VH-VL binders against Rho GTPase-activating protein gacT (gacT). Designs and how they scored, part 1

No score or structure here was measured in a lab: all are predicted.

Target 1, 189 residues: Rho GTPase-activating protein gacT (gacT), of Dictyostelium discoideum (Social amoeba) (q54nl0r163to351)
Amino acid sequence: VPLTQVPCRAGSNVPIIIEKLIDHIERTSLNSEGLFRIPGVDLTINQYIKLFDNGEDVDVSPIEPYTAAGLLKRFFRDLPVFVPQSINKRVVSLFIDEEGKKKPVDMEILSNLRVLVHQLPTVHFEVMQELTNLLGKLMSRSDQNKMTISNIAICLVPTLNCVPAIVTYSIQMHDFFYNEVFPQHHLYY
Structure headers, positions and changes below count from the first letter of each chain, unless a header shows other numbers; antibody chains are not in Kabat numbers.
ipSAE, averaged over its two directions, is called F for ESMFold2-Fast, E for ESMFold2 and O for OpenDDE. V2 adds 0.75 times the mean of E and O to 0.25 times the DockQ between the complexes of E and O.
[cut] marks letters that were taken out.
Atom coordinates printed by the task and the answers are left out, and those that the model quotes come from them; centres of patches stay.

## First folded at step 4 (VH-VL)

Design ba2 (from b05 with heavy chain S103E, light chain S32D; framework fv_bexmarilimab)
Fold by ESMFold2-Fast, scan of step 4:
Structure ba2 (fold): chain C 189 residues (1-189), chain A 122 residues (1-122), chain B 108 residues (1-108)
Amino acid sequence: as target 1 above (189 residues)
Amino acid sequence: QVTLKESGPTLVKPTQTLTLTCSFSGFSLSDSGVGIGWIRQPPGKALEWLAHIYWDDDKRYNPALKSRLTISKDTSKNQVVLTMTNMDPVDTATYYCAHRDYEYLGEYFDYWGQGTLVTVSS
Amino acid sequence: EIVLTQSPGTLSLSPGERATLSCTASQSVSSDYLHWYQQKPGKAPKLLIYGASSRATGVPSRFSGSGSGTDYTLTISSLQPEDFATYYCQQYHSYPFTFGQGTKLEIK
């Protein structure tokens, strides 16, 4: 199912499954070592997917950390498109020149990346915002959970099927991409 | 314009400590997602990963060699330093430093130094 | 640790022929973390394929990669003289990062 067709609450653009899982993970799981790296229980993940697919009011509170993270990953893995191929190609072109060489990263490239992130459909943009906000909080607790930005990228970027720069810069410069009106002169994380 | 170059002694005696420096240009190790790895290759043999350091100072070591290895960075000098203790003739190898970037290609070594041959003998 | 076994150890072919190189992992690896490098004598390795199937920048279209799970393949559709080199697979799925022992592609 396309992301825009997944059930949301009235007045919200974020699917109920994402809202519930992100809230649960944020409250209970951010200190779990290897979160998103260590697999959850597939049978349990499959059961919860069916409950959400049936439109049931799902209680996620009993879900263990690795299984909750696994359920969230499974949701993204099963999406037909999270980041459109056209946006992915344009992001690559920001970082690779016409001869295939890597460009030096500067604020002009990051500002252009921000423009591309804002070209995501509204539902996709708000889901990316919420997900990368959660992942930034996970990263901030890497002393306990061992999930540095590198480990987060390794675990999540393939699942999201998008260019890593979209996710890694959204995590590290979250305010620049999602909360600020204009590009900032200083990078804070 | 990404370049990396290894430097250090080309000849060390058994039991000595080896210190290698990777000097680089065209990027900063304060850039989000950037990492530097060290890989060695004994003459005629396969590549062996030794250690990795990331922009956020996260460090990873090959468990087989962890007790002998220390990796550190000096972001202001654009340098990464690898130290390996108790050198043995079997540690004779070409030592490479390599760039890793998590921003869009961040899962592999995309640029390598030329390598420096370190011979361990009396 | 994940052990990568490459086969054959040496492959002798002529220019214009198709080369198929295999890499087998001791346990399942996500294809996103399986990479191929080319190394010519006396030189540093060069990234060729990343994520099992994506060509690195500047790599000719005759190089292609495929595979999933434990079995991965690098294919060169029509060998050029400059392609005779040693090829290594590498996994980044888990620490320690490991390389295969290499396949030497030599002129027949």
Scores: ipSAE 0.006, ipTM 0.485, lowest interface PAE 10.2, mean pLDDT 85

Design ma1 (from m15 with heavy chain T105E; framework fv_modakafusp)
Fold by ESMFold2-Fast, scan of step 4:
Structure ma1 (fold): chain C 189 residues (1-189), chain A 123 residues (1-123), chain B 107 residues (1-107)
Amino acid sequence: as target 1 above (189 residues)
Amino acid sequence: EVQLVQSGAEVKKPGATVKISCKVSGGTFSSYAMNWVQQAPGKGLEWMGWIIPIFGTADVAEKFQGRVTITADTSTDTAYMELSSLRSEDTAVYYCARESYDYLEGYYGMDVWGQGTTVTVSS
Amino acid sequence: DIQMTQSPSSLSASVGDRVTITCKASQSISSYVDWYQQKPGKAPKLLIYAASSLQSGVPSRFSGSGSGTDFTFTISSLQPEDIATYYCQQYDSTPLTFGGGTKVEIK
């Protein structure tokens, strides 16, 4: 199912399943070593997916950390598209020169990346904002949970099927990407 | 440039234990999985297992469970593979290989390999 | 376990020929396949990653394509230094699994 068709609460653009799992993980799981990297119980994940698919009011409170993280990853893995391929291609072109070599990363590139992130459909943008906010909190507890930006990127970005720079810079510079006003509006071709 | 340097060749008797080291230089050790791969003479490559050094947890292929122990020492940037109860069928070259990550390309498998350690099991 | 079936097991071709090797996964692995070159007595060398991406420093005559279950590796114009055994390998899930290898020799 497309992300825009997943049930949300009235007045919200974030799916109920994402809202419940992010809230649960933030409250209970941020100190768990290897969260998102260590696998959860697949049979339990399958059971909870069925409950959400049936439209039930799911109680996520008994879900163990690794299984909750695994359920969230499974949700993203099953999405047809989280970041449109047109945006992924444009992001790559920001970092690669005409000869195919990587450019030094500077504020011009990051400002243009921010513009592309803001071109995500509203539901996708708000989901990315909530997800990367959670991941930034996880990263801030890396002394306890061992989830550095590198570990987060390795285990989660492939599941999201997007250019890693979108996620890693959103985590590291969250306020810049999601909370600060920027004056530039660009249309990329 | 990241380099992996393995310990030297070993000749062992059946029933003995061998421990091979793999030292990382010039790059990050702790957060990337270190893989171990076996290659018997004239045969193909077979994955044995991996360890993510920062977590200290290893995953070992079913064929090698009970005989293989994979460990890591983050203070010396060195991974180890220990194979016990050696048989003649364990005669092989053993490789360590590190996963790689790039911020544009993501995780893309084993980019950096050690030179290999030959283990000969003979009576 | 994901089985990687590689064909052919061996081939002989002339310098300048196009060489094609195929690899089939027993289940869908998206684009999570690498291709390695191994010369006798040496460690494998990564040539192609993520099915189609050329590793830095590797000559452009090497290429890869495919997604899902069917993958192809091509040498567009075989050179003498390309004599080696080539392996595909999936990294979608553990255990990581390799194809059986293709030995490439010059006629």
Scores: ipSAE 0.015, ipTM 0.598, lowest interface PAE 7.6, mean pLDDT 87

Design n10 (from m06 with heavy chain Y105W, light chain N92D; framework fv_modakafusp)
Fold by ESMFold2-Fast, scan of step 4:
Structure n10 (fold): chain C 189 residues (1-189), chain A 122 residues (1-122), chain B 107 residues (1-107)
Amino acid sequence: as target 1 above (189 residues)
Amino acid sequence: EVQLVQSGAEVKKPGATVKISCKVSGYTFTDYYMNWVQQAPGKGLEWMGWIIPYSGDTDVAEKFQGRVTITADTSTDTAYMELSSLRSEDTAVYYCARDLGYDEWSYAMDYWGQGTTVTVSS
Amino acid sequence: DIQMTQSPSSLSASVGDRVTITCKASQGISNYVDWYQQKPGKAPKLLIYAASSLQSGVPSRFSGSGSGTDFTFTISSLQPEDIATYYCQQYDSYPFTFGGGTKVEIK
């Protein structure tokens, strides 16, 4: 199922499953060592996926940390497209020169990356914003949970099927990418 | 220094299950992805799937879904590929190969195991 | 799945010749192509990554070029030790897919 077809609450662009799991993880799980690295219980993950797919009003409060993180990962892994390949390819071109070497990162590259992130469809953009906000909070507790930016990238970038720079810079420079004024009207895209 | 050492040749009957190991040394096992590649006799290379040893996450090509299980044991620095319901078409050399899977601009299988020959014969 | 069409399937050339192998993707894949060499009875060896980057320790006579859908692998001066099958591979999207291979022989 495409991300834009997943049920959202009235007045929200973030799917209910993402909203509930991010809120639950943020409240209960950020100090769990190896969160997103240590596997959850597959049987339980499968059961909760079926409940959400059936449109049930799911109570996520009893879900243990590793299973909640695993459920969120499974959701993203099963998406057909989270970041379109056209955007991924443009991001690569920002960071790699014509000889295949990585460019030194400067403010022009980061500003252009921000423009590309803002070209995501509204639902995808807001989901990326919420996810990377959660991951930034996880990273801030890396002394307890052992989830450095590198460990987060290893666990999640393949699941999200996108260029690492989109996720890592969104986490590290969240306010720059998501909280600055940027005109996002279809006529400007 | 970097080595990927695979388990020895296997001869199996149709319907059996085979489990191949790939033990690594000379690098941090959890820093790299591990790919599995099939090569039928006289044929080309076919990607089967990969595992991220750090998290246990896997991705398996559609052709092999339901029959292939890829696992990793971080206590022994060993990756495994298990193929069930064996058919004569599964007769092949199977390779493990290390990859920097989280860096999309430098994805490359830079070190390979020596290969494990699996023969499915009655 | 992205299909990688490799040509020719085989070729024979003399020592010192320039050898060119072509790989065509069924859709645009930027520069996300690697090239491997496989000698008889051996595991594959990475030669080129990201379409044109030479792997450390690989002789400079090997090179790659291309972007989008059309990719080329070149051996500028064929040596006897270059007898092998060569494969292109895309990593733009999963599943990763290989070309059918090109057998290079010396006459």
Scores: ipSAE 0.006, ipTM 0.509, lowest interface PAE 11.0, mean pLDDT 86

Design oa1 (from o11 with light chain S32D; framework fv_ontamalimab)
Fold by ESMFold2-Fast, scan of step 4:
Formats: sequence, C-alpha cells, structure tokens
Structure oa1 (fold): chain C 189 residues (1-189), chain A 120 residues (1-120), chain B 112 residues (1-112)
Amino acid sequence: as target 1 above (189 residues)
Amino acid sequence: QVQLVQSGAEVKKPGASVKVSCKASGYTFTSYGINWVRQAPGQGLEWMGWISAYEGNTNYAQKVQGRVTMTADTSTSTAYMDLRSLRSDDTAVYYCARLDDYWTGYMDVWGQGTTVTVSS
Amino acid sequence: DIVMTQTPLSLSVTPGQPASISCKSSQSLLYDDGYTYLYWYLQKPGQPPQLLIYEVSNRFSGVPDRFSGSGSGTDFTLKISRVEAEDVGIYYCMQSLELPYTFGQGTKVEIK
C-alpha cells in the first residue's frame, strides 16, 4: 500500500502506525543496545501489522523495544515507494561528480539536498521529518545504545530504499533540513 | 531475470586489439552503469573502469588509460570494452558487472566472463 | 589508490567449523554521509564473483545467515559460522569510497 493511502488522524499527514510507534520508541527504547539492528519477534510484528491493517485502535505500549523497531522497519520495507527514483537520482548527482568521485561536502551541496528533500510529496516529507527526528535522538544516545550514524544508516537506508545522504544528513542536520526558513524560489529548481 | 551475457573467448597476438561485448537483459539498461573487471590466471580481481549507460561517461583505471575505450549501445542494451596494443600481461578473464548505483558502487550482477589470451 | 589487505591468504576448514577473514584498508572507508563503503565477494571455482555483503554487514539477497560482516573505519571481518562444502572459493573485500575501486588480494577457503 502506497504511503498516501495509509490511515492518518484527521488533519495529520503522518500515518497512525508511524505516529504511535515513533512515540512509543522515543519514550521507552532509545537506550536499547542495537535498536533497529537486533531483530524483534517476527510473529508479534505480523500480528500488529494485521491489527493496524484492520483499522483497529492499537495499543503499542506492551511492545518490547526490538519488536517495536522491527515493526517500524517492516512498515517501511513494505512500502512501494518512499523516496521517488527521480529524487534519488538527483541526490546522487549532487554528491557524485562527472568522473564518478564523491565530492567534498560543503554548504552548497547541502542546500541543494535540502531543496530536493522539500520536493518530496507532503506525506513523504513529514514522515521523513518524524523518522529522522527519532533517529537523531537515537544517535544522541549512541554511548548507551551503540547506534552511531553509520550503524543507523546501515540498518535503515536499505529498508527505506533511498540514497544514504537523504537520511544521514536529515539526522545530523535536522534543524537545517526541516526547521529553517527555506528560500521558496529554490523549490522550482 | 537480470542477466549480463558476454561474447566468447578470444586469442590475440601482441599488438592486436580485442573488443568484448556485454549484453544486458531484464532491467532498464540506461538506469545502471557497467563495470569492467579482469582477472589474470591465478591472480586477484583488478578494476578496469566503468561506463554510465545513460550519459556514456567513462572512468578508466590508470593502468589501462590510453589503451581502453568503453562504450554502450542503448539500442541493443550492450556495453563494449575495446582494449588496444595488447601485451602478454593483458591475458585474463574479463568480466562485465552491473554498477548498482554510483553512490554505493558495488557490483550486484556479473557476466560469465570472457577469456582473452595474448600469445605469440 | 586505497590499498586493501586481506589475511589470511588461504585457510583449510573442516566442514562445520568456523572461518574468519580480515580486511584492512589503507584509509578509513567511512564517508561524511555516515556510510562505510566496504563489500565482500565470493568467487566459486569456475564462476564469476558474486556479492555476499554490502556496506560492511548487510547480506545480499539469497546469502545464508551463516555469513556475517563486521568492522569499522579501516578494519573489517567476514565470518562464516559453519563452513559448508558450497562455501569453497576465493573471498575478496572491495572498497568503493573512491575511484579506482580496489579489491583485496583474496582469501582462498577450502575444505579439508
């Protein structure tokens, strides 16, 4: 099921399943070693997916950390498209030069990446914002949970099926990508 | 489904040229690059270069720079590697391999290999 | 060029026993995006190489759970928890952080 067809609360662009899982993980799970890396209980994940698919008012509070993270990963893995291939291709062109080498990253590249992130469909943009906000909090507790930016990227970028830079820079520079005033004329480029 | 099929074995004299083909099927040819990697008998893997199937942009390893040309024909979904001024140390199995994407750079699908023997 | 060094160059393993292969890069393979550009390939006798592990620790499609990759920066390890007859071949690490892409010299794994 496309992300835009997943049930949201009235007036929200973030699916209920994402909202509930992110809130739960943020409150209970951020110090869990290897969160998103260590697998949860597959049978429990399957059961909760069915409850959400049936439109039930799901209580996520009893879900243990690794299973909650696994459920969130399963949701993203099952999406047909999270980041459109056209945006992925344009992001690659920002960071890879004409000779195929990775460029030194500067503020011009990051400003252009911000433009591309803001070209995501509204639901996708707000979901990326919420997810990377959670992941930034996870990263900030890496001394306890061992989830450095590299470990987070390895666990989640393949699941999200997008260029790593979209996720890793959104995490590391969250305010810049999601909370700074954006020059509107760049949205058309 | 995704497959790379290479041309057959070649035996060449020193100073000659060889052109190896790599025909892609089962995916959108222009969405990926093609790497060329060779392996001399009993030796390890050596990267030779890659080509973007869409743009035709190439990057060649310094060891073969000036002697190699990589091309891609989008109408036939076929990549080519043309190696000139052959020397005995060019004797190797030559592989084409799909570049997953330019960001990650790994090779997920490989051709079966083309043996090129350079001998007098 | 980034130099990739593997140890050991060869090992003979009794079936069911573990195997461990080390790969060291001449510079860190971590990029500013947080990714580490290290890959493992297996070349079985008479076959082209096949991808086993991408970005240090991710198993490629169809790769059995007995294979695992780990490491960071310049030091990486491929482990096979219990070697099977079908695992015989030459294992290569590769970096794609910068061009030219470079491979380790290879580690031959064979069954006793």
Scores: ipSAE 0.157, ipTM 0.673, lowest interface PAE 4.5, mean pLDDT 88

Design rb1 (from r13 with light chain S92D; framework fv_relatlimab)
Fold by ESMFold2-Fast, scan of step 4:
Structure rb1 (fold): chain C 189 residues (1-189), chain A 120 residues (1-120), chain B 107 residues (1-107)
Amino acid sequence: as target 1 above (189 residues)
Amino acid sequence: QVQLQQWGAGLLKPSETLSLTCAVYGGSFSGYYWNWIRQPPGKGLEWIGEINHRGSTNSNPSLKSRVTLSLDTSKNQFSLKLRSVTAADTAVYYCARGKYYLGSWYFDLWGQGTLVTVSS
Amino acid sequence: EIVLTQSPATLSLSPGERATLSCRASQSVSSYLAWYQQKPGQAPRLLIYDASNRATGIPARFSGSGSGTDFTLTISSLEPEDFAVYYCQQYDNYPLTFGQGTNLEIK
């Protein structure tokens, strides 16, 4: 099911399943070695997916770290589209020249990337903001959890089906992309 | 004892798809990441990617867009497909076993290797 | 990516001598470093993992040491079968990377 059709709380653009899992992971799981790399329990993930699909008020507090991360990862993997192909293609063109060679990265390219990120539909933008905020906190504890920016990118970007630069720069320069650079509104509402 | 046996095409032309399979005998498929590693003639080793018994994959970014890893749990086999090959892909390809936890992820078991030559 | 630099590229010694091989990482890998031996026409063989632990079946003359960025593989008294190429490998950070190798040769 499309991300815009997933249930949200009144006044929120972030799906309940994402909100609950991100909050739970942030509180309990950020020190777990290999979080998002080490698989959780498939049977448990399947059971929780059914509870959320039934519209139940799911208690995520008993979920073990790898299973909670696996459930969040499964949610994104099953999305039809998280980042539209048109935006992905435009991001590639920012970083790759006509010969297929990588361009040197400067603030002009990053400013153009920010514009493209802000062209995501409102729900997609806010989900990307919340996810990359969580991943930045995970990265900040990489001395304990071994999830450096490179480990996060390799484990999660394929699941999100988007250009890596969208995720990696959002993690590393979160305030630049999501706070106080644009007014608090999206171009594609 | 646990053993890895690998097979696949050895001679390819530029633009073709490389396809290799590795089978696990005498041991559990679960609890490990199953890896592909290559070695061009006279050069060092390069990690290609990994897959676990549940089909979760991670791949080297330098090859990621061309790499497909797959699994056949019923046969305890895993496979590598590398698309759009060039002469730079000429190498001996190895399958190898690594444990789940990153802190224990060294390769204690290796296949015999398959020489893949890409020439026109 | 983390670059591993091995030195020397070639080490020429005689049986009975002590061999010391170095591996230097471009950033800390803690103790998540392994050493492999490779003979011509063969797959690599795991010697050492977690910087200093010998793998099953590896003779006591092989030892590893180091942490962070500087690692050493030592062979206390070389046997004829020890002349081979040796690779270090880090598993602290994706992508997994190997050193370029040290060729340990006779004479």
Scores: ipSAE 0.019, ipTM 0.666, lowest interface PAE 7.3, mean pLDDT 89

Design rb2 (from r13 with heavy chain S56D, light chain S92D; framework fv_relatlimab)
Fold by ESMFold2-Fast, scan of step 4:
Structure rb2 (fold): chain C 189 residues (1-189), chain A 120 residues (1-120), chain B 107 residues (1-107)
Amino acid sequence: as target 1 above (189 residues)
Amino acid sequence: QVQLQQWGAGLLKPSETLSLTCAVYGGSFSGYYWNWIRQPPGKGLEWIGEINHRGDTNSNPSLKSRVTLSLDTSKNQFSLKLRSVTAADTAVYYCARGKYYLGSWYFDLWGQGTLVTVSS
Amino acid sequence: EIVLTQSPATLSLSPGERATLSCRASQSVSSYLAWYQQKPGQAPRLLIYDASNRATGIPARFSGSGSGTDFTLTISSLEPEDFAVYYCQQYDNYPLTFGQGTNLEIK
């Protein structure tokens, strides 16, 4: 099922399943070692997917950390398109030249990446914003959970089927990509 | 007891797709990540990627765009496809078993290896 | 990516001697470090995991130590079958990486 057809609350562009899982993970799971790398309980993931697919009002509070993360990963993996191919191609062109050589990364390239991220359909943009906000909080706890930016990228980017730079820069420079006012600390990069 | 057996193409031309398969005998497919690791002649080991029984994959960024990992749970087999090969892909390719948990990503069981040569 | 540097590149010793092999990580890997032995024409064999735990079936003469960035594999009294290439591997951070190897050869 396309992301735009997944049920949202009235007035919201974020699917209920994503909203509930991100809130639950943020509140209960950010200290779990290897979150998003260590598999959850597959039988439980399958059961919760059926509950959401049936349009039930699902209580996610009893779901243990690895299973909640696994359910979120399954949602993105089963998604037909998260980042359109046209946007992926344009992002690659920002970082790779016509000969296949890497371009030096500067603020002009990152500003152009921000423009491309803002070209995502509204639902996709807001889902990316919420997901990368969660992942930034996970990364900030990497001393406890071992989920560094590289571990997050390798475990999640293939599931999202998009150019890694979209996700990694959104995580590391979240306010730059998703807020109109930059925090003071972003000026130090 | 538990053994890994691997097979696939040995001689390839540049631009072709490498295809290798590894079968797990005598043990459970679940509870592990199933890995591909390669070793160019006279050089060290390079991790390619991993897949679990659910189809979750993690891959080395240096190879990610060319690597496809797949599984056949009914046969306890997992496979590697590496597209657009060049002479730099000449190596012995190994399949290997790693456990799920972060503190257990070492490889306690290895296949026999498959020499892949890429030449014109 | 985490780079593992093994030293020496080649170690020449005689049977009965003590071998000490080093592995240094470019950043901390805690204790998530394994050691492998590889003989010509064979797959690597796991010797040590979690820096110091001996794998099943590995003789008591093999031991591992260290944490953080500095690790050591020790073979207390070399047997003829111990002359091989040894690799360290970290699993603290993706991508998983190996050292370049130490060739333990007969003097």
Scores: ipSAE 0.083, ipTM 0.672, lowest interface PAE 6.0, mean pLDDT 89

Design rb3 (from r13 with light chain S30K S92E; framework fv_relatlimab)
Fold by ESMFold2-Fast, scan of step 4:
Structure rb3 (fold): chain C 189 residues (1-189), chain A 120 residues (1-120), chain B 107 residues (1-107)
Amino acid sequence: as target 1 above (189 residues)
Amino acid sequence: QVQLQQWGAGLLKPSETLSLTCAVYGGSFSGYYWNWIRQPPGKGLEWIGEINHRGSTNSNPSLKSRVTLSLDTSKNQFSLKLRSVTAADTAVYYCARGKYYLGSWYFDLWGQGTLVTVSS
Amino acid sequence: EIVLTQSPATLSLSPGERATLSCRASQSVKSYLAWYQQKPGQAPRLLIYDASNRATGIPARFSGSGSGTDFTLTISSLEPEDFAVYYCQQYENYPLTFGQGTNLEIK
């Protein structure tokens, strides 16, 4: 199901399943070693997906850390499109030249990346904001959970099917990408 | 840069409801948990509860039955209501920003405090 | 609920001396411990987070150490403005809890 068609509560652009899982993971799971890397219980994940798909008011409180993280990963993996290909292509062009050579990263490139992130559809932008905020919390506890920025990227970039720079810079420079006030959010293309 | 300003009732009678509001100026309301913490005269600090921009709350179990946390995202404000007050609720009440977004860890920004006195 | 016990309740020292303040947790809080300074009539001010990381703008004379259940705040050479009440706080488990404070007073 496209992200824009997933049920949200009134006044929200973030799907209920994402809100519930992010809140649960943050409250119970941030100290779990290898969170998002170590698999959860597939049977349990399948059961919870069915409950959400049926429109039930799902109690996520009994879900163990690795299974909750696995459920969130399954949700993103199963999305048809999280980051549109056009945006992925433009992001690659910011970091790689015509000869396939990596460009040095500076604030001009990062400012252009921010513009491209703000071109995500509103629901996709807010979901990326919430997800990368959670991942920043996870990274902040990496001394306990062992989930460095590198480990987070290895686990989640393939799941999100997007250019790594979108995720890694969103995590590392979250305030720059998401918490600055733009009067005209998402008016760029 | 970012500043918290708080206001509300200063003098209450037993059984009344305490109501306090905190406004966030100069910074993003999203990305943080917004907290209430109190300090009875001459005593230590007690965490009351937290709310994020999505309206998700957690409260101290000792106070949970009496606490209501709310937010007004259009005004960048969050509020505390504490029902059925007694003299034990006399304290300076602080609002504070929880540094880590999906649950408060430590508090890097504090309001000025509001003294609430509960007396007959 | 995790209980934090601070010691001593009152510490009397002179400017220039080293201050060592203790915070002990009833169960492991790993490294999820912060320290605050509070002066009369003021809100608490964050000094240290994650047991040993100095908050932005905090002078180098302040340092934190410890893990698990035993934590220390050290002020290497006391300045007059350092005489205040100090609180530790854990964020390992809900509810978030604070110690009862150590009053650092001029001898």
Scores: ipSAE 0.000, ipTM 0.506, lowest interface PAE 14.6, mean pLDDT 86

Design rb4 (from r13 with heavy chain Y101W W105Y; framework fv_relatlimab)
Fold by ESMFold2-Fast, scan of step 4:
Structure rb4 (fold): chain C 189 residues (1-189), chain A 120 residues (1-120), chain B 107 residues (1-107)
Amino acid sequence: as target 1 above (189 residues)
Amino acid sequence: QVQLQQWGAGLLKPSETLSLTCAVYGGSFSGYYWNWIRQPPGKGLEWIGEINHRGSTNSNPSLKSRVTLSLDTSKNQFSLKLRSVTAADTAVYYCARGKYWLGSYYFDLWGQGTLVTVSS
Amino acid sequence: EIVLTQSPATLSLSPGERATLSCRASQSVSSYLAWYQQKPGQAPRLLIYDASNRATGIPARFSGSGSGTDFTLTISSLEPEDFAVYYCQQYSNYPLTFGQGTNLEIK
């Protein structure tokens, strides 16, 4: 199912399943060691997927931390497209030159990355914003949970099927990417 | 300079598996995706799929699940297997080097091509 | 998949003339478009990448232009060795796709 076809609450661009799981994880799970790295219970994840697919009003409050994180990962893994290939390819070109060599990272490259992130469709942009906000909070508690930026990237970038730089810079520089408006650029509806 | 040399079976019967190999000489496997592209006689080009030095692959959905791409880093070779061939698979098959590390953009280096004929 | 439509299918010209070949994409490919030349019995040869950049060793008479959905390959003054089939290719989206080709033939 495409992300734009997943049910949202009236007035929201974020799917109900994502909204409920992110809120639950943020409230209960951010100190859990190895969150997103340690697997949850597959049988329980499958059962919750069926409940959401049937349009049921799902109570996520009893879900154990590793299972809640596993359910969120499964949702992203099963998406046909989260970041369009056209955006992924443009991001690679920002960081890799025509000879395949890595460019030094500076504020010009990061500002261009910000422009590309803002070219995501509205639903995809807001989902990326909420996901990377959650991951930044997880990273801020890495002394307790052991989920450094490197560990988060290893666990989630393959699941999201996108260029690592989109996720890692969105986490590390969240305010820069999501809480500023470009003078010359406007978000598409 | 870097060169690609390819080889494999040229004549197949319907239902058989096509197997082609491409060797990379004079250059590194890393930093590129390695591709297979085919061209039926008198027709245009069709992208089959790509593989990088880590074994990561992408393939054309229109070829269904018939494509297997593999890599032999000890020999600097990559290979294509196409299962359950039919007459529609008759084509010249090319191996090619794709630019960039996240996936192929364009193809700057090509093998000589191998004609594969599928007939009953 | 993104469909690339090349026009004309066949272009008949004489040496010394200017050739203009078109490629139209079914949706935007930004500047992620390449052009290839193919002669009978040979593998394709990269001419242009990123819509307008000439590949190494390609003569200055070849130029590319365009962005989004409309692209053009221009050969400013045809030489005898330029009569061949030309293909455009997009790398904006998977699967990678090619146009059907324009056959540039001697008049």
Scores: ipSAE 0.000, ipTM 0.440, lowest interface PAE 18.5, mean pLDDT 85

